# Designs tried in a protein design chat: VHH binders against c4kar8. Part 387

Target 1, 263 residues: c4kar8
Amino acid sequence: MAELSTPSPASPAPLDGGRGDELEKFTLRGARQILQLLQDLITHRGLITAHTGGGHSFMTAVLKVDEERGRVVLDPSPDPQANRRALAAPRLTCVTQLDGIRIQFPLVGLGEGQDKGRPALFAPLPAEMLRLQRREFYRLQVPLAHELSCLLKAEDLARKPVEVSARVIDIGAGGVAVVVPTGAAEFVIGGTLPACRLALPDGEPIELDLEVRNLNRQTQRNGTEQLRVGLRFAALPRAADTRIQRYIFKTERALNAKARGGL
Short names: E, the ipSAE of ESMFold2; O, the ipSAE of OpenDDE; V2, 0.75 times the mean of E and O plus 0.25 times the DockQ between their complexes.

## First folded at step 23 (VHH)

Design ni5 (framework vhh_7n9e_1; at its last fold request DockQ between E and O 0.40; V2 from the best seeds 0.69)
Fold by ESMFold2, fold request of step 24:
Structure ni5 (fold): chain B 263 residues (1-263), chain A 124 residues (1-124)
Amino acid sequence: as target 1 above (263 residues)
Amino acid sequence: DVQLVESGGGLVQAGGSLRLSCAASGFTFSSYAMYWGRQAPGKGREWVSGITQSGGTTAYASSVKGRFTISRDNAKNTLYLQMNNLKPEDTALYYCAREWPSFDEYLAEYMQHWGQGTQVTVSS
């Protein structure tokens, strides 16, 4: 008896499987709360990762909120392909952080146009936004000057062992995100990378087993594309955990002091 | 136009085996990591397994590890899932995907490239 396949649906089925009750306490649905949060993102010049589907995203920002027309104005990418993906997507999933609080919101009905003679992307205001104020969601954005790196032990496209020195772009209690050159190694979500090495500014590198949590071909603000890999720490010894937590705390304090004028 | 078509599902008794296939077209199959997911009645989508472009690395959900084997044949543009020692809890619609949303996702990311699935029903 032959099995039958059905056609793809008009929109994909929900993926999260009903974690909505758990997240409801973090959900903003009030119009004034949403407007204020978007305005705060504008004021702090928050960078936003906009996921367009297909494993792609691009870096953007909210340029303004047009309250009269009920819409948000986004900075388009200099890469035309990134803009085409965004406009073709039925929904963008936007992710950012504000003062260490992870922010997520959907945008639907994205359109293109001009704002004061400059190209821009437009969408209706989101009906909801998540403000995830929990330590487990926190990710420290690593200052470029720290040049944190993680040596990944993976395989190349020919199934040969390769070591890739990847720049760490953020770090949290449970893992890191890194940027790797396109084609340097193969990754799969759920896969493990044993015996990688995280280089903190002082001390010996920490040997870690890492699990791939996300993979994203991300278009940067300058239009270039990078592979962003989200990695979870597996079986972290207490001493290594302490070193990582102290790095995060020390760096966070230094960044906060600079924001307050260094006093 | 990306197309993913699953087959090989059916009714099987507990302890039995099935082999699922996913025929891919409209893209360079060998350039993408591939995934199997499943959706049981009343539940959301569950990640089951993934495999790198070359097939050199595989990954499995803890609930299926040791019983399921993902593989691919890049010359035939086909992804496979060998399912052994099936349990009633494995009953679900199984689908393949060219992408998978972040495991740390809180809002559902738009999934662009996935199939409609093939039904697996395991009777006790």
Scores: ipSAE 0.810, ipTM 0.934, lowest interface PAE 0.6, mean pLDDT 86
Fold by OpenDDE, fold request of step 24:
Structure ni5 (fold): chain B 263 residues (1-263), chain A 124 residues (1-124)
Amino acid sequence: as target 1 above (263 residues)
Amino acid sequence: DVQLVESGGGLVQAGGSLRLSCAASGFTFSSYAMYWGRQAPGKGREWVSGITQSGGTTAYASSVKGRFTISRDNAKNTLYLQMNNLKPEDTALYYCAREWPSFDEYLAEYMQHWGQGTQVTVSS
């Protein structure tokens, strides 16, 4: 019986903008490494959240790496407004995940054009890519079929208490990211949502307190705008932690098995 | 362009009070949560408080909870921070922000809309 060492609760990410010198060790600057990582993103058809600034983002993907021209090709948003924001932005911040590892990279000099007769966005290859290979930053992308949800207790624009059922899009030891309909409730970074309920497939919902860590208005591939909310587990009972860890482990195993052709 | 202009800082004795203001322009103020942060000399920028768009929900750092009150007037596009029972440890440059950095370092650097700050000095 291998004592599953209860992973120490991941220290909450600092709310301070301090450049952690520690991130440098996770920064890739080698041309070959960058190219390989971008190719891996293409191979895995990884969805990328492209941040355009002002708390706005849209979903995209790397379609192609043009090594000869030194550029990356991105899938444009179905929303023309999102594309306009992207093109107007001095910098596009791309965030994605590969094998549970968070990847971040900036793109500058974004342009629009055609790739094989289809609309595309173009940018020079990133000069650096951040690959956060730390357990504390690990997030499992929740399969859509699992239909994980979190009942959030918040207030609406009229300051009335509301319960919002939010879809969980990723989960880790330290928290969840959820999507909520725009206007369903108000959130503030640093705010606490008490007595929320996280629904896992294996039993009764887990009651827990959540802290809002990030907010992002995201345009989906279907053109619908949603609010992505990053939530930290503010107080998680041990039993709940165990259940969450078990879910993550089981899901990862299943996903890996599927990737290997075993399912 | 997003503009945030802080005011109301100054020198105050311990136990005193100040009210900071932040005038916002260049965006729909009422559509955004707003934040106060501060930076003490030699320290990193610290989150102080946040308020939702409507002002219905507020959040505070543990260090200021019970002493500071964040509020907003959407009709005036103004954010406020009432600071009571000030302590020497509250000495800092106080910033108004439309976005607060997350753990995403690239995003944090790019998405920060901060004012010039207003200096608060609390003497012992």
Scores: ipSAE 0.773, ipTM 0.934, lowest interface PAE 0.5, mean pLDDT 87
ESMFold2, look of step 23: ipSAE 0.697; ipTM 0.902
ESMFold2 (binder alone), look of step 23: mean pLDDT 81; pTM 0.816
OpenDDE, look of step 23: ipSAE 0.756; ipTM 0.921
ESMFold2, fold request of step 24: ipSAE 0.792, 0.804; ipTM 0.931, 0.930
ESMFold2 (binder alone), fold request of step 24: mean pLDDT 81, 81, 81; pTM 0.819, 0.813, 0.819
OpenDDE, fold request of step 24: ipSAE 0.768, 0.767; ipTM 0.932, 0.931

Design ni6 (framework vhh_7n9e_1; at its last fold request DockQ between E and O 0.58; V2 from the best seeds 0.00; counts 0 for: grease 24.3 > 24.2)
Fold by ESMFold2, fold request of step 24:
Structure ni6 (fold): chain B 263 residues (1-263), chain A 124 residues (1-124)
Amino acid sequence: as target 1 above (263 residues)
Amino acid sequence: DVQLVESGGGLVQAGGSLRLSCAASGFTFSSYAMYWGRQAPGKGREWVSGITQSGGTTAYASSVKGRFTISRDNAKNTLYLQMNNLKPEDTALYYCAREWPSFDEYIAEYMQHWGQGTQVTVSS
């Protein structure tokens, strides 16, 4: 339960600052460690969110590591605009999760080409990767069949109150990520959404205050674009926290049982 | 091309006020939430404030709440930051931006659309 020196995510971190001391214990710099982690992502078919700047991201995967040339090979988007943004960006920020461990790494010098006759994106191996081994960073990918939704209380483009039913795509101890229809409401990073309602399968919806932590227009593996909103729980009552933890635990057990061929 | 040009910075005594402006061009200004950030010497770039497309919702860092007011004029394609009761710790280069990286990432996302900034210096 308790992790030594784990930072609280409640306050926004400064950008571009001298924060290397806080990150050092999470940082992999060894070439063998980096290669092994990338290979693990390939083996487990880890889905990667690659942020290209301008509030855009696309879903990708590491297809292979070319050790001889010191490069990673990424799956291109079927959306040419997503690929163009990626190639124009001076760096990508890649985010994924493997075995409950949140992983982040930069890629610089992205180029395009072919791998075995198929289009591919290439980048030099990252010089470092973050492996954030703390429970508060874990996010359960919500099975679509669970139909989890969150009713958001926001404003529309005319400054009128609106309630938006948003699909929950992941959930963790500290918050949820949702997708919302284009134009349904306005959001701003740092803004608060009071008295939203999270619907779990096993009871009445939970009333939650939420804070917007991120916004991105994310291109999916099929080429479609969604507005993804990352939301932090801003004063989670203990009973609500317990219900959320139970949902995560039960769902993980069910998914693990399916992976082992269980009933 | 997207352009964001800040102005209105300067030297001011503690307790004073300044109004920053950010002139936007090359995109549909009213379609984007907008942000102010700042960077003091030896520190990372700090999120200061944000405002929705219509201006209906605003947000502020705790260090400036109650002293700073973000606003926008979509007819003039201009973002504003009214800064009152300025303190020496507010000394920084102030930037406007059309996006902001996730608050929850340790490796900051690339910021594509932000200005070169305007210097605010607050003397004791």
Scores: ipSAE 0.833, ipTM 0.943, lowest interface PAE 0.6, mean pLDDT 87
Fold by OpenDDE, fold request of step 24:
Structure ni6 (fold): chain B 263 residues (1-263), chain A 124 residues (1-124)
Amino acid sequence: as target 1 above (263 residues)
Amino acid sequence: DVQLVESGGGLVQAGGSLRLSCAASGFTFSSYAMYWGRQAPGKGREWVSGITQSGGTTAYASSVKGRFTISRDNAKNTLYLQMNNLKPEDTALYYCAREWPSFDEYIAEYMQHWGQGTQVTVSS
């Protein structure tokens, strides 16, 4: 019986903007590496959150890499306003995940046009890509079919207590990301949400305290605006941690099996 | 363009009080959570406090909890930080921010809207 060493709770990322010199080791600057990673994103049809600034983002994907022209082709938002924001932004910050590894890269010089008769966004190839191959940054993308939810206790715009059932979109050892309807509740980074309830498929909801770590207004591909909330487990009982880890492990295994054609 | 202008800093003795103000313009102030941060000499930028759009929920760093109070007046597009029982350790340049750096490092760098800051010096 191999004692599954309970992974030490990943230290929460500092709220301070300290330039972690440590990130340089995870930064890819080689042209071939960048191209390969972009191709991998295409192959896996990875959804990308494109941040346009001001706390706004939209969902996109890399459609094509044009090596001859040195450009990347992105799927535009169905929301014209999101596209306008993207085109007006001096820099587009793209965030995605591949095999649980967080990937980030900037795009500058965004333009619009047509690719094979379809609207597309174009940008020069990124000069660098960050591939955060660290356990602390690992997040499992929750399959939609699992319908994980988190009941958030917060306040609305009228300062009334509300309970918001939020869909969990990713989960890791240190926290979850959820989506909530716009205007359902107010959140502030650094704020604590006490006595929330995380629903896992294997039993009763887990009661836990959550800390808000990030907020992002996201336009979905269907044109609906949602608020993405990144939440840290502020206090997680050991039993709850074990359940979460088990869920992650089982889900990863299932996803990998499916990817290999075993299901 | 987003503009944040901090004021109210100064020299104060330990145990004293200051009230910082941040005048916001160039965006719909009432639609955003707002934050205070600070940077001490030789140290990184530190989160101090946050407040929701309506002002209904507030958050504080452990180091300032019980001593500092964040508030806002949406009609005046102004954010406040009441600082009581100031300590020498509170000496820093204090910033008002519309966005606080998230776990995403690239987003954190790009999405930061900060003012010029106001200096708070607490003497022993």
Scores: ipSAE 0.770, ipTM 0.935, lowest interface PAE 0.5, mean pLDDT 88
ESMFold2, look of step 23: ipSAE 0.750; ipTM 0.917
ESMFold2 (binder alone), look of step 23: mean pLDDT 80; pTM 0.814
OpenDDE, look of step 23: ipSAE 0.745; ipTM 0.909
ESMFold2, fold request of step 24: ipSAE 0.812, 0.815; ipTM 0.937, 0.937
ESMFold2 (binder alone), fold request of step 24: mean pLDDT 81, 81, 81; pTM 0.818, 0.816, 0.815
OpenDDE, fold request of step 24: ipSAE 0.760, 0.762; ipTM 0.936, 0.937

Design ni7 (framework vhh_7n9e_1; at its last look DockQ between E and O 0.55; V2 from the best seeds 0.63)
Fold by OpenDDE, look of step 23:
Structure ni7 (fold): chain B 263 residues (1-263), chain A 124 residues (1-124)
Amino acid sequence: as target 1 above (263 residues)
Amino acid sequence: DVQLVESGGGLVQAGGSLRLSCAASGFTFSSYAMYWGRQAPGKGREWVSGITQSGGSTAYASSVKGRFTISRDNAKNTLYLQMNNLKPEDTALYYCAREWPSFDAYISEYMQHWGQGTQVTVSS
């Protein structure tokens, strides 16, 4: 019987994000609002990237909100190491999207146990949740049916130029997030990847420079570790910007139509 | 446990130079990109520079570009920051970091491993 270590009710640390003043209007602190948003995540089976320490993250979901105990139940990683990291972390940073809106919230006091005989992670309810409605923060999750790829020009561990075909996970006006196999290339935050090629479905690939903005090691549900790279468009040509915006708009429309039962 | 120990800071006159060192232990140093950050009094931590695992690629904040040079010796598990033409605005506590979180500040800073820092003070 794995003793349900009840997570200690630690006050969650404030959300890290840009100018604190600008984000305040997007921060939910009301208990009812928080509960509703968590419930919405459950209802929509929203996948959550849970960031742990050391640049690592794993995919999870909110399974249940226990209002009586004031805790949230999360799906554990299939990777025991990811779970260990999560439990050892003083704080998890959870990131997800609902209806194209970025949601971010901290969890502190993580514990492990069982929910209905299944392994689960437990944490006290977050004290605050960030819901970013600004268009500038919007990232389209690229549907599997509309796969995008980005050819990255980088260097390997031997400093040899390499081209890495990366799957685009999300795209916005300002950049893309991609996944690459671990060890495929070296990246550094702040670094520039010149003459990369973003493949859109509507024509020839767009050649562009990319700046590395974030790096995260992610463990997938299948236990495979991948590197998620957040990339900013550097000096995006106007024509390219128009194409990207058109793609985003078209894809969003299609997704919405499908969600309404029209497709 | 991951340990980072910064050294080489001090008082220097404007236009002067310093070389910072960061001794790393408790992890495979050569498997990680490394970073320098700094925190001026009353300000948040800011990214200064980064270097890939092999040292093949480097990046710099616009404020230090052309003046600072990041390097590493993987055999010695040591990260370096050569700082030239120092300015009063460079006065800060300088930190060595493994796996800098993000430029978008959405990821908590504690996800990273930081040293205690070394103080750099540039006088006018």
Scores: ipSAE 0.715, ipTM 0.888, lowest interface PAE 0.6, mean pLDDT 86
Fold by ESMFold2, look of step 23:
Structure ni7 (fold): chain B 263 residues (1-263), chain A 124 residues (1-124)
Amino acid sequence: as target 1 above (263 residues)
Amino acid sequence: DVQLVESGGGLVQAGGSLRLSCAASGFTFSSYAMYWGRQAPGKGREWVSGITQSGGSTAYASSVKGRFTISRDNAKNTLYLQMNNLKPEDTALYYCAREWPSFDAYISEYMQHWGQGTQVTVSS
């Protein structure tokens, strides 16, 4: 194996999130383990959010694993710009769930091509995958029928106060992810949104402060652009925490019962 | 191409002040939240501060809050960081960026659009 012979430009190291050591026990690096997990994602037809950097992401799925060529085959986005960003990105950060367990993995060297005459994206098998099997990493995917919302108190581009009703797409012990129309308000990673209101089915909305943890612009399948905002709960009172946990538990129980009854 | 060029670093005694500038080109500056980061010798990349597109909201790392002020001038395509009451621990290469990876990403994310940086050295 040859070492690089040219000096690298002075550049900062990539962010690791400051969690590398604590996450090691959740990290799969064995080829067999990785292949099996990818096959499980295919079997369960798991939908994957692929982050392309620059605050953009798109929805995809693993269509197959090509063991002969050592690569995964991904479904391209219907948005040509999303595909171009993916192909230009030095890596994709893929996020999904399998049986309620959060799965994350990087893909590098993404290329385009065809699979059975259909457009497809290809990448070498990932060198590692995270399988985050702990309760604090759990995020309930909110059923569309529940139509949960969070009223965000933010500012528009003219620095004027605006209230944005944002649909909640997932919820966990530590926060929510919401979607808003692109341009509805301004957000910055690390910023706080005081006195927002989370609407749960079991009573009056919860008033809480939220911190912006991630921002991604997504083009939906219908062509609509939305901003996906990851929000952390700041200093939840015990009563609010209890209501959130109760909602998660009841919804999980109902979803599990429906899945079993539906055969 | 996106270009971000930092300036204003230098050597300063503890307790002193510096003002960093970041000149932006190759993109619509006013359409992006902007960030300052830093990297000390032998350490990883550290988020320092962020500011919304209009400049209406700001955020700071706890280590610099109350001492540093981020600002922007969208007419001049320039981002600023006013650093007061500097400490030796603030010694680092400071760079601006038009993006910041998710705080919740557990696999290392690549940051694409950042400057080469300006050195700040704070002596005792």
Scores: ipSAE 0.588, ipTM 0.868, lowest interface PAE 1.5, mean pLDDT 84
ESMFold2 (binder alone), look of step 23: mean pLDDT 81; pTM 0.820

Design ni8 (framework vhh_7n9e_1; at its last look DockQ between E and O 0.28; V2 from the best seeds 0.65)
Fold by ESMFold2, look of step 23:
Structure ni8 (fold): chain B 263 residues (1-263), chain A 124 residues (1-124)
Amino acid sequence: as target 1 above (263 residues)
Amino acid sequence: DVQLVESGGGLVQAGGSLRLSCAASGFTFSSYAMYWGRQAPGKGREWVSGITSSGGSTAYASSVKGRFTISRDNAKNTLYLQMNNLKPEDTALYYCAREWPSFDAYIAEYMQHWGQGTQVTVSS
């Protein structure tokens, strides 16, 4: 390695839209607000994606907030490699959703230890949290029973066209996240996949162009690793947009009714 | 240890060309998508281009499309960026990377595997 200093990371690329200083109104910096939001994540058992760098992430959860020591306690992965990556990273970027509101926050200074005799990860409380309370940031977690899929028109390792049926794990107004088998196709952030087909329950599949926005090898709560691909809808026709929004709305309503009917 | 070493930068007049190289070692180069990024003085990190692990697909930022060409030689563990019709706005430190943060992350993700960069300066 050269002796030159490594440049600091820059801000992420902007989304497709005018969101200049709008993010500041979503930023929580007060200690009381941060503690309450973390406690809400604990109460709702929110699943968190923690990005560790190197193209890796793992699923975790906040187990508790230790107010006396000013730290948050996270569930470690059963995969030792995921834990090693997390502990080696100078910063984790955590992404989750609470009651339909997308949440992002950084954790710095992660360490390992014990909580009630069980392994745990610890970090100082974050100095800020983003609570992105707008419909454009919302992602519906797709119920497994719906078996939503997206047929991707991509290329394989031999540079040949291939069609991959990928399971949709979340869907929002602007895109989907899918999981694909390792080696089934190749992807690059910024690349486009033309004429893919999204299968919704209410009619024929929707033909749409997709842009790759993120790629990570994500370690699940059970320790298995999947390639997660984040995909943006490009040039979405109005009729397709309407069908997607209707699916999201109806599924949200059905999930909320089931939760309330079980009270 | 993963190492990425860029070369080929320099001073060039507007309209000129440069070819950047990135020598990779310490990992199986052919298993990873690769990226070029740049950072101009006083500006944040900018994604420039990406290429799949096999080299079958490429992507470019709109500001460089049609002028820059990314390529790779997996037998030589080398990534390239051919830069044509250079403009003063292209002046930056150019670096290669084995990963790129999500385009949709608002809190910057840690980027582990990237090179120290090579300076490109385009004068009028």
Scores: ipSAE 0.835, ipTM 0.939, lowest interface PAE 0.7, mean pLDDT 87
Fold by OpenDDE, look of step 23:
Structure ni8 (fold): chain B 263 residues (1-263), chain A 124 residues (1-124)
Amino acid sequence: as target 1 above (263 residues)
Amino acid sequence: DVQLVESGGGLVQAGGSLRLSCAASGFTFSSYAMYWGRQAPGKGREWVSGITSSGGSTAYASSVKGRFTISRDNAKNTLYLQMNNLKPEDTALYYCAREWPSFDAYIAEYMQHWGQGTQVTVSS
């Protein structure tokens, strides 16, 4: 009777991309910490972009953490093709944000099944989660009711200068995250976008230079692909900084008031 | 499968120059931004330079700005890094990398695919 050595669940592959020593301080490897963070994602109904490779992704959420079985339950895509890609992928790269902090974790060994009679995706618990608390500054999620836009000066695939109006998703003292249509412009990490214009509700747009800090390709539930661009304020005039801070403060106050039932 | 093969490294004296190459295969090279990173002995990986898919825009770490030049030949599926005025501090294993859907170069988690690297050693 050859004891079929149950293949030890392959430790999830480390986060791709050559981890520097600096990332170690942001990496959670403790089982309790990981479980807590996953639970927090559940509690906050955090939407997760799951990257399947080949430039494809889908929106999901952590539905449940099954500690007994050592697995995470994910919401499947409404797109059967996305689910097939996910199941075929050797690894999912999950990206999300909680309280303005980027969270990234790999999932390996994805399977499909049923959870309480509903279709679900299952994966072993991640061995590590990256929580990038690098942001020196609080980031306000821009409410849909208070839309901000940023006119980006960039280049297209033909190296032609283009202006792209981008929706601001979040804003802080250090920069903004924006969403642009895929293919609208080319971006490179570390690149500078000069003479951009941030539109605030309280007056004329602020002209500023932006540095590309991160790029995130996302596929929305409706199948639309978008590029999230994290931008740092490269040279922010003091007056502009004051305006941005004022906006953040006012908006946050309004949101809190609404949350308290006052409006 | 995505493959990246770095070459062109070697031993050089301070003030010297090297040109690194990265041969790419297994994907549409011209559709992706490409990057160089390096890892010095006993240190973590650091971002060095990036170039857009078209080659229209480039970026450099402050430590190499004005000395290094990134370029690409999409017809040859090759990424280049011209390194001038090399310093002992530039001693590292140099890697090329392709962008991933989620990319943050400053935290070195920006690349899905790395080559084996090419060693650059700058002597004083």
Scores: ipSAE 0.696, ipTM 0.881, lowest interface PAE 0.7, mean pLDDT 86
ESMFold2 (binder alone), look of step 23: mean pLDDT 81; pTM 0.815

